# Designs tried in a protein design chat: VH-VL binders against o60147. Part 365

Target 1, 175 residues: o60147
Amino acid sequence: MLEKNKYLYIFRHIQTNQVLLSQGNVLKKTALFQLPYPLQKPVAPNGMRPAKLRKDHWVPLLKVEFPNESMFQSVFMQLLNYRKYRSVQPLTSDLLKLPIPVRRRKIMRQEVPNTIADLADILNKEKFPENSVRLQLSDKSDSEYADWPPSVQIDSEEIKLSRGFREKTTVDEAR
Key: E = the ipSAE of ESMFold2; O = the ipSAE of OpenDDE; V2 = 0.75 times the mean of E and O plus 0.25 times the DockQ between their complexes.

## First folded at step 17 (VH-VL)

Design kg6 (framework fv_dargistotug; at its last look DockQ between E and O 0.65; V2 from the best seeds 0.70)
Fold by OpenDDE, look of step 17:
Structure kg6 (fold): chain C 175 residues (1-175), chain A 118 residues (1-118), chain B 106 residues (1-106)
Amino acid sequence: as target 1 above (175 residues)
Amino acid sequence: QVQLVQSGSELKKPGASVKVSCKASGYTFRSYAMNWVRQAPGQGLEWMGWINTYSGEPTYAQGFTGRFVFSLDTSVSTAYLQISSLKAEDTAVYYCARGPYLSYFDYWGQGTLVTVSS
Amino acid sequence: DIQLTQSPSFLSASVGDRVTITCRASQDISSYLAWYQQKPGKAPKLLIYDASTLESGVPSRFSGSGSGTEFTLTISSLQPEDFATYYCQQDYEYPTFGGGTKVEIK
């Protein structure tokens, strides 16, 4: 029997470096709801939540394969929580000194390393079996943003960066 | 095995409040979103919103803001739906449903009939 | 919001029949569509998710197909226990359901 989704995809915006979590290799519109600045009419380059999902603006950052759906779901929910937590934290005095657009950009630039660090932290806490989690990065150097637990094996092969998303098919590996 | 068990049927008068419970078991409660779905008598299914079981943050669908409140008691793996200022039009079966984050719903409670009648 | 239109709303069939239900989305939802079965007085049961993936425990006579805006649920050989109402649901956007298709005995 086909297993349910055990693949986490993380995408980054090609301009803003904003990060979206995906339960598959095709971003849903709902993924935009993860963005911390929900404005009614925002434009992505300004560090806001876009009204529409422009698939061509997002590229894969990393792919994580979990042993099963339960582990995937646990990590996914925790990642969302970490992100939300940061979004509601008071801004530092240094950030407050910056104009809002500059501030937002600076915050967004940290989303990639923060998300990677979050993932590593979560996985460290979960104590999954050794080499049970497979991590593939679009840029191997991004793995340096965190110390990874023994449960994680980093794939030597990088994810091929592609704009746009494939339509889900019956042979999709994500589910 | 995964189970969602909801509280029993409710009969309320207009203006009253009701609180429906949904107790989850057989899985890690905080790992799956909890959704609420309404079904009026003889009608179809209507998604009311969801609550993030990890953070406790609720999100309400359009039309379900104001009088509807999602909440949690994670200590007992229970989600709650509270409806205040009940109206006759609130008469329906209310379902809690587990699912991946804003996805499909793989497990459902048995439903709770809320009848609002004068 | 994404609207899902099911057709037909009502379907009369006999045991052994091949049954096809269609769900059309108001916009492209890729393959983010699920199918549910609901019997009277019972909660919906997930049959298919991601357009074509059969939920565990669901008989193989059920199948789903489609992508984009048109989707189909097929019951290859209708069984007595299959008389029920079927709903499609999209999860590309905030979840919405189709209006349902009631499969009745002919």
Scores: ipSAE 0.843, ipTM 0.923, lowest interface PAE 0.5, mean pLDDT 91
Fold by ESMFold2, look of step 17:
Structure kg6 (fold): chain C 175 residues (1-175), chain A 118 residues (1-118), chain B 106 residues (1-106)
Amino acid sequence: as target 1 above (175 residues)
Amino acid sequence: QVQLVQSGSELKKPGASVKVSCKASGYTFRSYAMNWVRQAPGQGLEWMGWINTYSGEPTYAQGFTGRFVFSLDTSVSTAYLQISSLKAEDTAVYYCARGPYLSYFDYWGQGTLVTVSS
Amino acid sequence: DIQLTQSPSFLSASVGDRVTITCRASQDISSYLAWYQQKPGKAPKLLIYDASTLESGVPSRFSGSGSGTEFTLTISSLQPEDFATYYCQQDYEYPTFGGGTKVEIK
């Protein structure tokens, strides 16, 4: 049977700039487990995970189209691992001397550039065919966080959605 | 061809332990999560939890946080379920099932019947 | 936990019948629902995921629909090999299964 194209959807939080990876164009509640645990100790960056998924707080960052599920799954699981690896690294002394709210914001602010760089690093190391992976961004300048391999074709059109990745043509959702 | 092959059925006494294996083939083992699902005789399906095949980190469903241990040997593409201090109520078929991260389950092992009786 | 309620629990039908099974979620799960078929002594087999997407190799007489809290599995013309137990499963949160619907011959 012929496989359909598979999409990686990456969201960012409108306020904190945290990032969530998604297998579908609508976030699952379990996506929140990608974020650090709920706040219990104010002296650490813990407590950055919202208790509830607010769909209106997460907007498109980028979308990647893969030709098949195998490629998608490989990249998705590697991205999760890159994120986990960074989350367990010791904080630098410069970071530790900051007040906790400032420290949290600085850490969270790195999620967008770090995720884009991780994606590109994975794609540069994979043996994907030329032009087999289509990348679409909400802000094309974000592509400048990384060098992209020949396998990646960057879409000239930005994602123009205000909430989630679902396209609507109704007046109340048009912009 | 994707295949999950589980170890054979087990007959155990209460208090013993059992280790069920699930050997994967036909796909990149670290690209899909491995889940464990229990089905007691004549009953429905119950998700026990999953193990991240890339990191080895397990997650257990509520009610499975004690005597149940998930593990991996990625060098042979195999996941394990160990149940300690077996009780009669542990009698069930135990399935391994792969799928996307915390998602649906597209391929299942054949199941391993664990029977606990005195 | 998200509870899934299947209806009916059992269903008696003849070859050629149109069969509809429902699954109701205790909260909005978007379209994150899968359907499985299980025959006695066998592992479950995935039929439908994301509410309506047919798994590769599954006959087109199977279809799924719904979103939010109410979902249906439909078999347009029941075949002898379709007599089995059917389960729904959500993956919006940690996976949970419905109680099952046994489809028996009449």
Scores: ipSAE 0.591, ipTM 0.835, lowest interface PAE 2.0, mean pLDDT 87
ESMFold2 (binder alone), look of step 17: mean pLDDT 94; pTM 0.957

Design kg7 (framework fv_dargistotug; at its last fold request DockQ between E and O 0.69; V2 from the best seeds 0.76)
Fold by ESMFold2, look of step 17:
Structure kg7 (fold): chain C 175 residues (1-175), chain A 118 residues (1-118), chain B 106 residues (1-106)
Amino acid sequence: as target 1 above (175 residues)
Amino acid sequence: QVQLVQSGSELKKPGASVKVSCKASGYTFRNYGMNWVRQAPGQGLEWMGWINTYSGEPTYAQGFTGRFVFSLDTSVSTAYLQISSLKAEDTAVYYCARGPYLSYFDYWGQGTLVTVSS
Amino acid sequence: DIQLTQSPSFLSASVGDRVTITCRASQDISSYLAWYQQKPGKAPKLLIYDASTLESGVPSRFSGSGSGTEFTLTISSLQPEDFATYYCQQDYEYPTFGGGTKVEIK
């Protein structure tokens, strides 16, 4: 059987800039488990994990096209582990000086550049063929958070979908 | 070729323990999660939880947060299910099943029948 | 937990018939539904994931459709080897399974 292209979908939160990794073009409720638990009693506006998935609050950040499932699975699991590892590490001295609510907000706002850097780090360490991985961004300036290996072709077209990554279909157009 | 090979059937008395193994081959072990699914005689399928094979972190479904322990030996691409303080109600076939992160299950082991009888 | 209700629990059909099995979710699960076939004494086998995507190596007579709360598995021309129990499974939340549909062939 022929290998199928596989896509990594990355979303960001419109208010907090938190990031969620997705294996599909629509977020699952379990995607929220990628975000750390509150360290203190829940403070909903200042918590690091929303209580429920609000699909209208999550917009496209980037999409990565891999030529096969093996490459996708390797990168996805590594990204997930990097994010978990970072979430449990000791904070920097500068962050520890901040009040807890301010600290949490600052940590959440680092997720976009950190995730992009992690993705690039993984791709730079993998020995993928030149131009085998296609990267598409909602904002092309976000590519500046990292140096990309020759394996990555950055698409000149930005993602134009305003409500996730789902492509319209004939059935959906009839709704 | 992806294969999940489980250890053989077990006959145990109440109060004993059992450790079921699931040896994976034909793929990169850390790239897919390992799930455990229970099927009591004549009953349907019940997800028990999973273990992240990259990090080693287990997650247990409600009702499986006590006597059930998931573990790994990544050096031999093997996942384990340990059940302690066995009860008659634990009599079932236990399947390991791999899949993408918290997703569907594309490959299954052959199952391990655990029978708990006094 | 998301509850999945399969109907019918049991059906009997002739070789060549079109067979439809329904799975209803207690809440909207988008398209995050899989179908499995389980034969007596055997492990389940994945047929379909993401509601409609056919797993590699599965015969094309199997198809899936639906989204939201209502899903169907269709066997376009039932074969003797399709005697089995079929389960749906959602992965929008932590996985849960439907109760199963046993298909018998006359």
Scores: ipSAE 0.714, ipTM 0.864, lowest interface PAE 1.3, mean pLDDT 88
Fold by OpenDDE, fold request of step 18:
Structure kg7 (fold): chain C 175 residues (1-175), chain A 118 residues (1-118), chain B 106 residues (1-106)
Amino acid sequence: as target 1 above (175 residues)
Amino acid sequence: QVQLVQSGSELKKPGASVKVSCKASGYTFRNYGMNWVRQAPGQGLEWMGWINTYSGEPTYAQGFTGRFVFSLDTSVSTAYLQISSLKAEDTAVYYCARGPYLSYFDYWGQGTLVTVSS
Amino acid sequence: DIQLTQSPSFLSASVGDRVTITCRASQDISSYLAWYQQKPGKAPKLLIYDASTLESGVPSRFSGSGSGTEFTLTISSLQPEDFATYYCQQDYEYPTFGGGTKVEIK
C-alpha cells in the first residue's frame, strides 16, 4: 500500500507565545490539553489552559511534512513529551528570584525557541533518511534556533499565516 | 504486523475486581496512545479514555473515573484496564485500541467480555 | 461532549447497491471524523479517517466526504462482506461515537 504524507503543524499564541502541536492544519479542541489545567497546583509557570479554543489567537509557526505515519508519530509523541518533561522540571534559582508574572512571561518567551530546538533534537536522534522531512517556517529566521540534521529540508518559502488554521494547499489535499 | 491481543473473558461477582490486559506488537509501543472502548451488549461504542504510552499518564473520560484504572508494563508492551467494585452495569466487551494522540483508532484488540453477575 | 447522530439507524440493501450513511455533529468538528465497520462478535475496523482519507487495506468502494457538521460514508457497490454496523467517530474533542448504522441484507 502507498504511504501517505503526514503533516505536523505547530501553532503559536499571538500574545502569550504558547505553543500547540497539531495533527492537522486546523486546531482541535484537544490541542488545549497540551497546556496546564487552570486548577493545577502548583500553578504552572508557563501559562494556563484557556477554557475555550480561540482559533483566531493562534497562528502557524511551522509545518513539518513526513513521508509516512510512523515517522510522524515518532516525532509527534516525542515532541509532546519533551514539552511535558520540561514543564515539570524545577525552576532555576534565577527564575525563582523573579516575581511570578515576570517569571511566567520569561518562560513563555522561551516556548517557541525551545519547541523548535526540541524538534531539531528529536529529528537529529531519529536519523531519518536525507531530505526525507520537509520543514516550512512562518519565519525563516526561526530556523536559526537549532541545527538541523541532513534529514530535514528547509523550504525556501515561508508558510502563509492564518489564524487558527492554514488553508489546505494542493499538497495538503493530496494526503 | 500490528497486533493487539487481549486477555480472555471474565466472569465476576458484584463488588469484585477485574484486570484486562492488552499486549501490543508489531510497532513501537510508545509512539501510539492506547485507548479503551466499552461496548455493552447490543449497544454502541463508548470511549473510556486513553493512556499515554510514552509517559504513562492516563486520561479518563467522564463517567469512567474512580473505579477504572489504566496502567502499563512497557517492558512487555502491555496495557491494562482494571475495574474495581464491579457492578452489573459494567457487563460489556472492553476493547483496547491503538491510535494517534487523541485521534482515531487504527488497530483494535479482539475485545474482552467482562460479565458481572450474582 | 460532541454528539454524533447517524442516519439511518437501519438500512436494508442488496449486493451491488450504492449505500450512503450520514453522520451529523452537534458542532463544527472540521474534518476530524472517522468511520468504522463492525461485524458481530468482532472488533471495529477503521475505514476512513480525517473525513475522507481511506485507511490502508480498505477497498476503494468505501469513501468518506463532508466537513463541519455533515459527513457521509459511501459504499459505491455493496459487497456481501459489507453487511455490518458502521460507526462514525469524532476526534475534535475527546472521542465520541455515533449510534451506529446497521446495514442488513434486503
Scores: ipSAE 0.874, ipTM 0.944, lowest interface PAE 0.5, mean pLDDT 92
ESMFold2 (binder alone), look of step 17: mean pLDDT 95; pTM 0.960
OpenDDE, look of step 17: ipSAE 0.864; ipTM 0.936
ESMFold2, fold request of step 18: ipSAE 0.563, 0.694, 0.006; ipTM 0.830, 0.861, 0.492
ESMFold2 (binder alone), fold request of step 18: mean pLDDT 94, 95, 94; pTM 0.958, 0.960, 0.959
OpenDDE, fold request of step 18: ipSAE 0.867, 0.866; ipTM 0.942, 0.944

Design kg8 (framework fv_dargistotug; at its last look DockQ between E and O 0.03; V2 from the best seeds 0.00; counts 0 for: pae E 11.2 > 2, placed apart)
Fold by ESMFold2, look of step 17:
Structure kg8 (fold): chain C 175 residues (1-175), chain A 118 residues (1-118), chain B 106 residues (1-106)
Amino acid sequence: as target 1 above (175 residues)
Amino acid sequence: QVQLVQSGSELKKPGASVKVSCKASGYTFRRYGMNWVRQAPGQGLEWMGWINTYSGEPTYAQGFTGRFVFSLDTSVSTAYLQISSLKAEDTAVYYCARGPYLSYFDYWGQGTLVTVSS
Amino acid sequence: DIQLTQSPSFLSASVGDRVTITCRASQDISSYLAWYQQKPGKAPKLLIYDASTLESGVPSRFSGSGSGTEFTLTISSLQPEDFATYYCQQDYEYPTFGGGTKVEIK
C-alpha cells in the first residue's frame, strides 16, 4: 500500500525538562501517561506528571522524519520501551539518599540527554539506508548528546515558531 | 561559560523612565527563564518576577504589576526591565538571574544601580 | 504567597566554628529550597538547591538539610571568606526570599 512520510515529534517541558513523544505536532492529553507518576497535588511546578496538559509548558525539542510508517513505528516503540525500562530500574544508592521530590527532579533533568542518546542508539542499531532519516532540532547543540549514524541527515535549520511547532499560551482572540 | 552582563548604573529624576538590559551568553537562551530581583540599599532580596524566554510572556510578582515591564530581544539574547514614573523608593540594585523556569537561580548578572533623586 | 523566615538575622562567629542558619516556610514546600551567599557589593551566589544539593564549585564545608517547613544551612568550619549575608529562597511556587542572615567573623 501507499506509504506516506511519518514524523516523530519530541517535546520537552519548559520547567522540568521532561520529555514527551508524539506522532503529531500537537500534544494530546493522553501523552501525559508516558510520565511515570501522577501528581497528588494539582499544582507542583517540579512534579513527575502534571495534573493537566498545559500546552504552553511543552515546547519542541526535535522532529524526525521517516520515509514510511514501519520505520517510524519501530523507532517510536523502542523509545517508549527505553523510557519504561528506565522508570522501573532500581535507583542508585546516591539517589535513594535524597528526599523524594529532589530525587524526582534529578531524574527528570536527565530526560533530554537520555532521550537524544537513546534515539541515536536505536538509529545506529537499525542500519537504515544512508540519509533516509531527517532530524531537525530546536537547538542544534543538542545533537552533541550523541553520535549519529550515516542514516541521519541533520537539518541545518533549527525549528522556528514561524515554520515549525506552535506552542501557545493564549486563546486566539482574533477568531 | 555562562555570563549575564547588565547595563551600567543610572541616575534619574523622579518621573523619568529607565531601561536596564541583561545580555546573556554561553548557554541556550530559550532553555532558561530570566528573573528580575530588586535589592534596595541595606535591604534583602525581592523577586520582581520573570519572563518566559521561549514565549516572551512576563509574570510579575505582587506589587510589581504596574510601572514595571519585562521584555526580550531574543535575536541578541537580551532581557530588559523598564521602570516608568520613577519614584525615590525605586532606588535599588536590580539583578537579572537565570535558572530553570520558576526555580532556583544559578547565574546572576552583576547588578545595575538605579538612583532616583532630584 | 509563601513567606520564608530566617533565623538568626545576625550571627557572630570565629574561624573554625560550626554555623547553622535556619529558614522556616509558612507552608509545606517539600524540598524546594535554595541557599545563596551574598558579599557586600556583589551579586548573590547559589550554594545549595533542592534543600541539600551543592552547586558545582561550592566548598564541601557547606551543607543543607530539611524538608517541609524547616530547613538549615550549615557551615562545618567557618572560614574568613565566609563573611557574607545568606538568603534562602523557595521555588515550590513563584520564588520568594528569606530576610537574610548576616554572618560576621569575630
Scores: ipSAE 0.007, ipTM 0.553, lowest interface PAE 11.2, mean pLDDT 83
Fold by OpenDDE, look of step 17:
Structure kg8 (fold): chain C 175 residues (1-175), chain A 118 residues (1-118), chain B 106 residues (1-106)
Amino acid sequence: as target 1 above (175 residues)
Amino acid sequence: QVQLVQSGSELKKPGASVKVSCKASGYTFRRYGMNWVRQAPGQGLEWMGWINTYSGEPTYAQGFTGRFVFSLDTSVSTAYLQISSLKAEDTAVYYCARGPYLSYFDYWGQGTLVTVSS
Amino acid sequence: DIQLTQSPSFLSASVGDRVTITCRASQDISSYLAWYQQKPGKAPKLLIYDASTLESGVPSRFSGSGSGTEFTLTISSLQPEDFATYYCQQDYEYPTFGGGTKVEIK
C-alpha cells in the first residue's frame, strides 16, 4: 500500500513569477485560488488571478518530499497562511507611489523568494528529524533565499523544468 | 484513530437557525481542511464548501453563500456549520469531512439530520 | 463547475459478479478523482483517490482506473457488504460529486 501524498510542488509563473502550491505533480485549477488578487480584467501577466489555468505558463520551482502526509499537510497549510497574511498587509509607502499595474508586478516578483523563505521558516519551526525533508530546486541558487534547518537535505541535482505539471509516474506518489 | 463526531439531529421551523458541530480527534486539527457536504433525502452528495482550519478562512460553494456560515473553535478541534433563515429545502443530512486542501475527503462525520418543517 | 456523470445510475448484480461503474467528467481533470461508498443511513466512505490509489483498509477487490475525462470503479468480485451507492468526486476544481450509482442485489 502506497503512502498518501508527501510531495509538495511549487510552481512559478514564467512571466509574473507568481507562485502556486501543488499537492501533486499536476497543477490543479484550484491552485489559482491561492492567488491573492481576485479575478479582474485584464488577466495575468498583470498580477491578477486568471480565469483559466494555463499550464504552459507555469513551471516547477521546487519539489519537497516529506517523511509523511501529516508533515506535508502541516507545511502546506502554513505556507498558505503565510501567503494570505502577506496579501492582507498594508502596502508600504514606496509601493503606494507606484501605478497599480507596476505595484502588482513588483509584489508578484517577490513571491518566489518570499515563498522559499516561508518554507524555510516553517521547517525551522517544525523541527523535523535531521535530513528527513528532501528539497529539490529547479534552480539551486534559489536555495540561497533562506537558511535551511538540519531537517532539510538539498539535492545536488536540479529538477527539470516542465510546463504546468509533470506526468504522473511510479516514482512520484499521488496525493 | 481519526474521528469526526457531529452533533445530534435537529428539528427546526422555517426561519429558524441551526448550528451543527463537528468535533475532530485523532489528528492535528489544523493540518487538514474541514469540508461540509449536504445530502438531501434520497439525493446525492453536494459539496457546500470548506474552512481552512489553520487560518479560519471559509470558502463557500455556489449556492451556499449568505445563510451558511462555517466557523471553528480550534481550542476544542471543532468545526461548525450554521444555517440561518432555514427553509424546507434545507432538510438534509449534513456531513463534515476532513480532507487535504480542496481535495478528496478521507474521513467523515456520522452526519447530522436537519429537518425543517412547519 | 465540472459535472460528473455516472453510469449506470442503477445496476443489479449478484454476489461474485464483476461490477464496473463509470464516471465521466465534463472536462479534463487529470487523475483528480475519488470514489466513495455509501450505505443507507451511513456516511460516505473513501475507497479510491487520485483515480487509482486504494485507500487504506479498503479491500483489494476495489480498483479505480482512468484519467482525463473517463474513469472507472471496478469491484472484481462483489461481496454481500458491497451493495451500496457509489459516488465519484473530482477535486481538479472545486469539489463536485457524480450523481451516484446504486448497486442492488439481483
Scores: ipSAE 0.846, ipTM 0.922, lowest interface PAE 0.5, mean pLDDT 91
ESMFold2 (binder alone), look of step 17: mean pLDDT 94; pTM 0.959

Design kg9 (framework fv_dargistotug; at its last fold request DockQ between E and O 0.65; V2 from the best seeds 0.71)
Fold by OpenDDE, fold request of step 18:
Structure kg9 (fold): chain C 175 residues (1-175), chain A 118 residues (1-118), chain B 106 residues (1-106)
Amino acid sequence: as target 1 above (175 residues)
Amino acid sequence: QVQLVQSGSELKKPGASVKVSCKASGYTFRSYGMNWVRQAPGQGLEWMGWINTWSGEPTYAQGFTGRFVFSLDTSVSTAYLQISSLKAEDTAVYYCARGPYLSYFDYWGQGTLVTVSS
Amino acid sequence: DIQLTQSPSFLSASVGDRVTITCRASQDISSYLAWYQQKPGKAPKLLIYDASTLESGVPSRFSGSGSGTEFTLTISSLQPEDFATYYCQQDYEYPTFGGGTKVEIK
């Protein structure tokens, strides 16, 4: 049986720079579960897990194309859990010296580059075939946040930004 | 070949506990979430929750908190469902089901019948 | 929770018939809907995911369509082995299932 390509979308919040992983080009409500619990005392601002998903607050950061489900799931789960792991790590002494609002902003600002770096690290460890994974960025400069393995082919074209979703291209629909 | 093999049927008294096992094989255990689905006799399917096989973190659906516990033994690629303080209404077939993160379920165990009777 | 309403609950059909089952969501779930087949005493089997993507190994006579709040499972030509109960399931929020549609032999 022929396997279809799978797409990982990463969305960025337009104000907070928080990141959500998506299994499709339309954000699910369950994506909000990736955000810190409101009742917990994370460094992240309280109330950042709203009951309703405001799709218009999120824009695509990058799109990753995988040739099969297995590769996609492996990377997705690792990426998801890398983020969770970081969120529970003790804060550095440098961060603790900062006022809480400043600390929160600093942590959130690092979420995008950290996520990109995590993705690259995961892909490096997986040792997928050369050019088997296609990466498309909304901003090509974001690719500089990491060293990419030979398995990753960076697309020359940037993804078009669309809040909350990215419409399927004719090419994607034909697959 | 992906397989989920569950433990056998259970007959329990009210107030007792039961632990159902689900052994996975044929794929990378940590790459997929493990879900639990309940089906009462003659009734539909009910999602109970899932466990993150990578981190071990469980998430329970509403109505399945307290007496229900998801756990893992990653060394043998096995997920467990424990139900304590069993009630008659807990009588059902319990399925483990593999799936992408909070998505659909592509592979299912054969189910485990748990009967709670005085 | 998102409620899924399947229609009909029961359907009688003959071999060779075109069968259509509908699943309605209480809110927009985009294309995050799956279809399952369950036979008596057996575990459910995934047929369709993401509204219209056929699971590997599933016969081509099965197809899914729809988006938003209205979804349809179609069996183009019912086969003897297709008599079963079918469930829709959404994954836009925490997973929930429809009430099921039992397809019986006429």
Scores: ipSAE 0.868, ipTM 0.939, lowest interface PAE 0.5, mean pLDDT 92
Fold by ESMFold2, look of step 17:
Structure kg9 (fold): chain C 175 residues (1-175), chain A 118 residues (1-118), chain B 106 residues (1-106)
Amino acid sequence: as target 1 above (175 residues)
Amino acid sequence: QVQLVQSGSELKKPGASVKVSCKASGYTFRSYGMNWVRQAPGQGLEWMGWINTWSGEPTYAQGFTGRFVFSLDTSVSTAYLQISSLKAEDTAVYYCARGPYLSYFDYWGQGTLVTVSS
Amino acid sequence: DIQLTQSPSFLSASVGDRVTITCRASQDISSYLAWYQQKPGKAPKLLIYDASTLESGVPSRFSGSGSGTEFTLTISSLQPEDFATYYCQQDYEYPTFGGGTKVEIK
């Protein structure tokens, strides 16, 4: 009876601040293909892809509940396309002046604000019913990277989990 | 209602080519990936790869990187599989199947039998 | 490249029987497993996705369970229309299918 795949889960890397989009609350190995070029290949202009998925390195950034699967799928595919588009754009002259390691780090650090802005841009262009999209963040101040349409209701409670979108033991919460 | 309608069966000689079509209806074509799955007579299912219907970018499974080409015509919500330099071992039913990004396959075409024989 | 091993490969059963089919993965795939039914000459039909979620329109006699490396499909009371081949498929990595389980009438 229930609608399929109506939740978007977005993860952030604990060190690089790179972002992965997920259809489920646990990352698939194929999620890494959202990042440009594998780590062990010549460096792509816009970023780095690790060879291995380390699930303990990816933490919740935000979660979105859509009214139904069709809306989720439209937004998910558009977000992937925004990410691909950014990955093939020429670098700015300011970025090209930086040493390669510094340039990569600066590009990766923009993934969080860029992804949040892209999500909001898509949602502002879609004609979803008022208050039909529920957004929950790990850090509510991240909502300030974008202006949200009337369709979005930002949850008053932050995501409290320290690893992934699943509950951890009480021992882990004491840290 | 979601439907995937494939072109009819094909009988080909070795060395020829074939193009299988898969016309989608009942949903937003660009919101779901299109996958191709092969099933040789009496055998199991083999994922050949997929094409991102938003970007048009194909991904091929290992073993399908040469003679197999995925393409789209988004104006008519249709995906295509082209197989060149046909071999007898290409004899199979070819299915198109849609699904979320690199996920399960919730709707399938009826299949297209391609027979390659001398 | 994740291998899925289905057992049994073949099963003979009577209408009303409880049928259990097992799928084992060569590595941890979390809950990223689907089950399909395929009747002769027909396309596969999705029954279960994400290990245990029943697809819309699939009879409640079908259920799925498992996580990690071991998964089961259960038909609680086999009906005449359930005679088919059943396949598991993982989507943790590029999709792969199990070898299938053919269910025939005794």
Scores: ipSAE 0.646, ipTM 0.848, lowest interface PAE 1.6, mean pLDDT 88
ESMFold2 (binder alone), look of step 17: mean pLDDT 94; pTM 0.958
OpenDDE, look of step 17: ipSAE 0.847; ipTM 0.923
ESMFold2, fold request of step 18: ipSAE 0.599, 0.584, 0.549; ipTM 0.827, 0.824, 0.807
ESMFold2 (binder alone), fold request of step 18: mean pLDDT 94, 94, 94; pTM 0.956, 0.957, 0.958
OpenDDE, fold request of step 18: ipSAE 0.863, 0.856; ipTM 0.937, 0.936

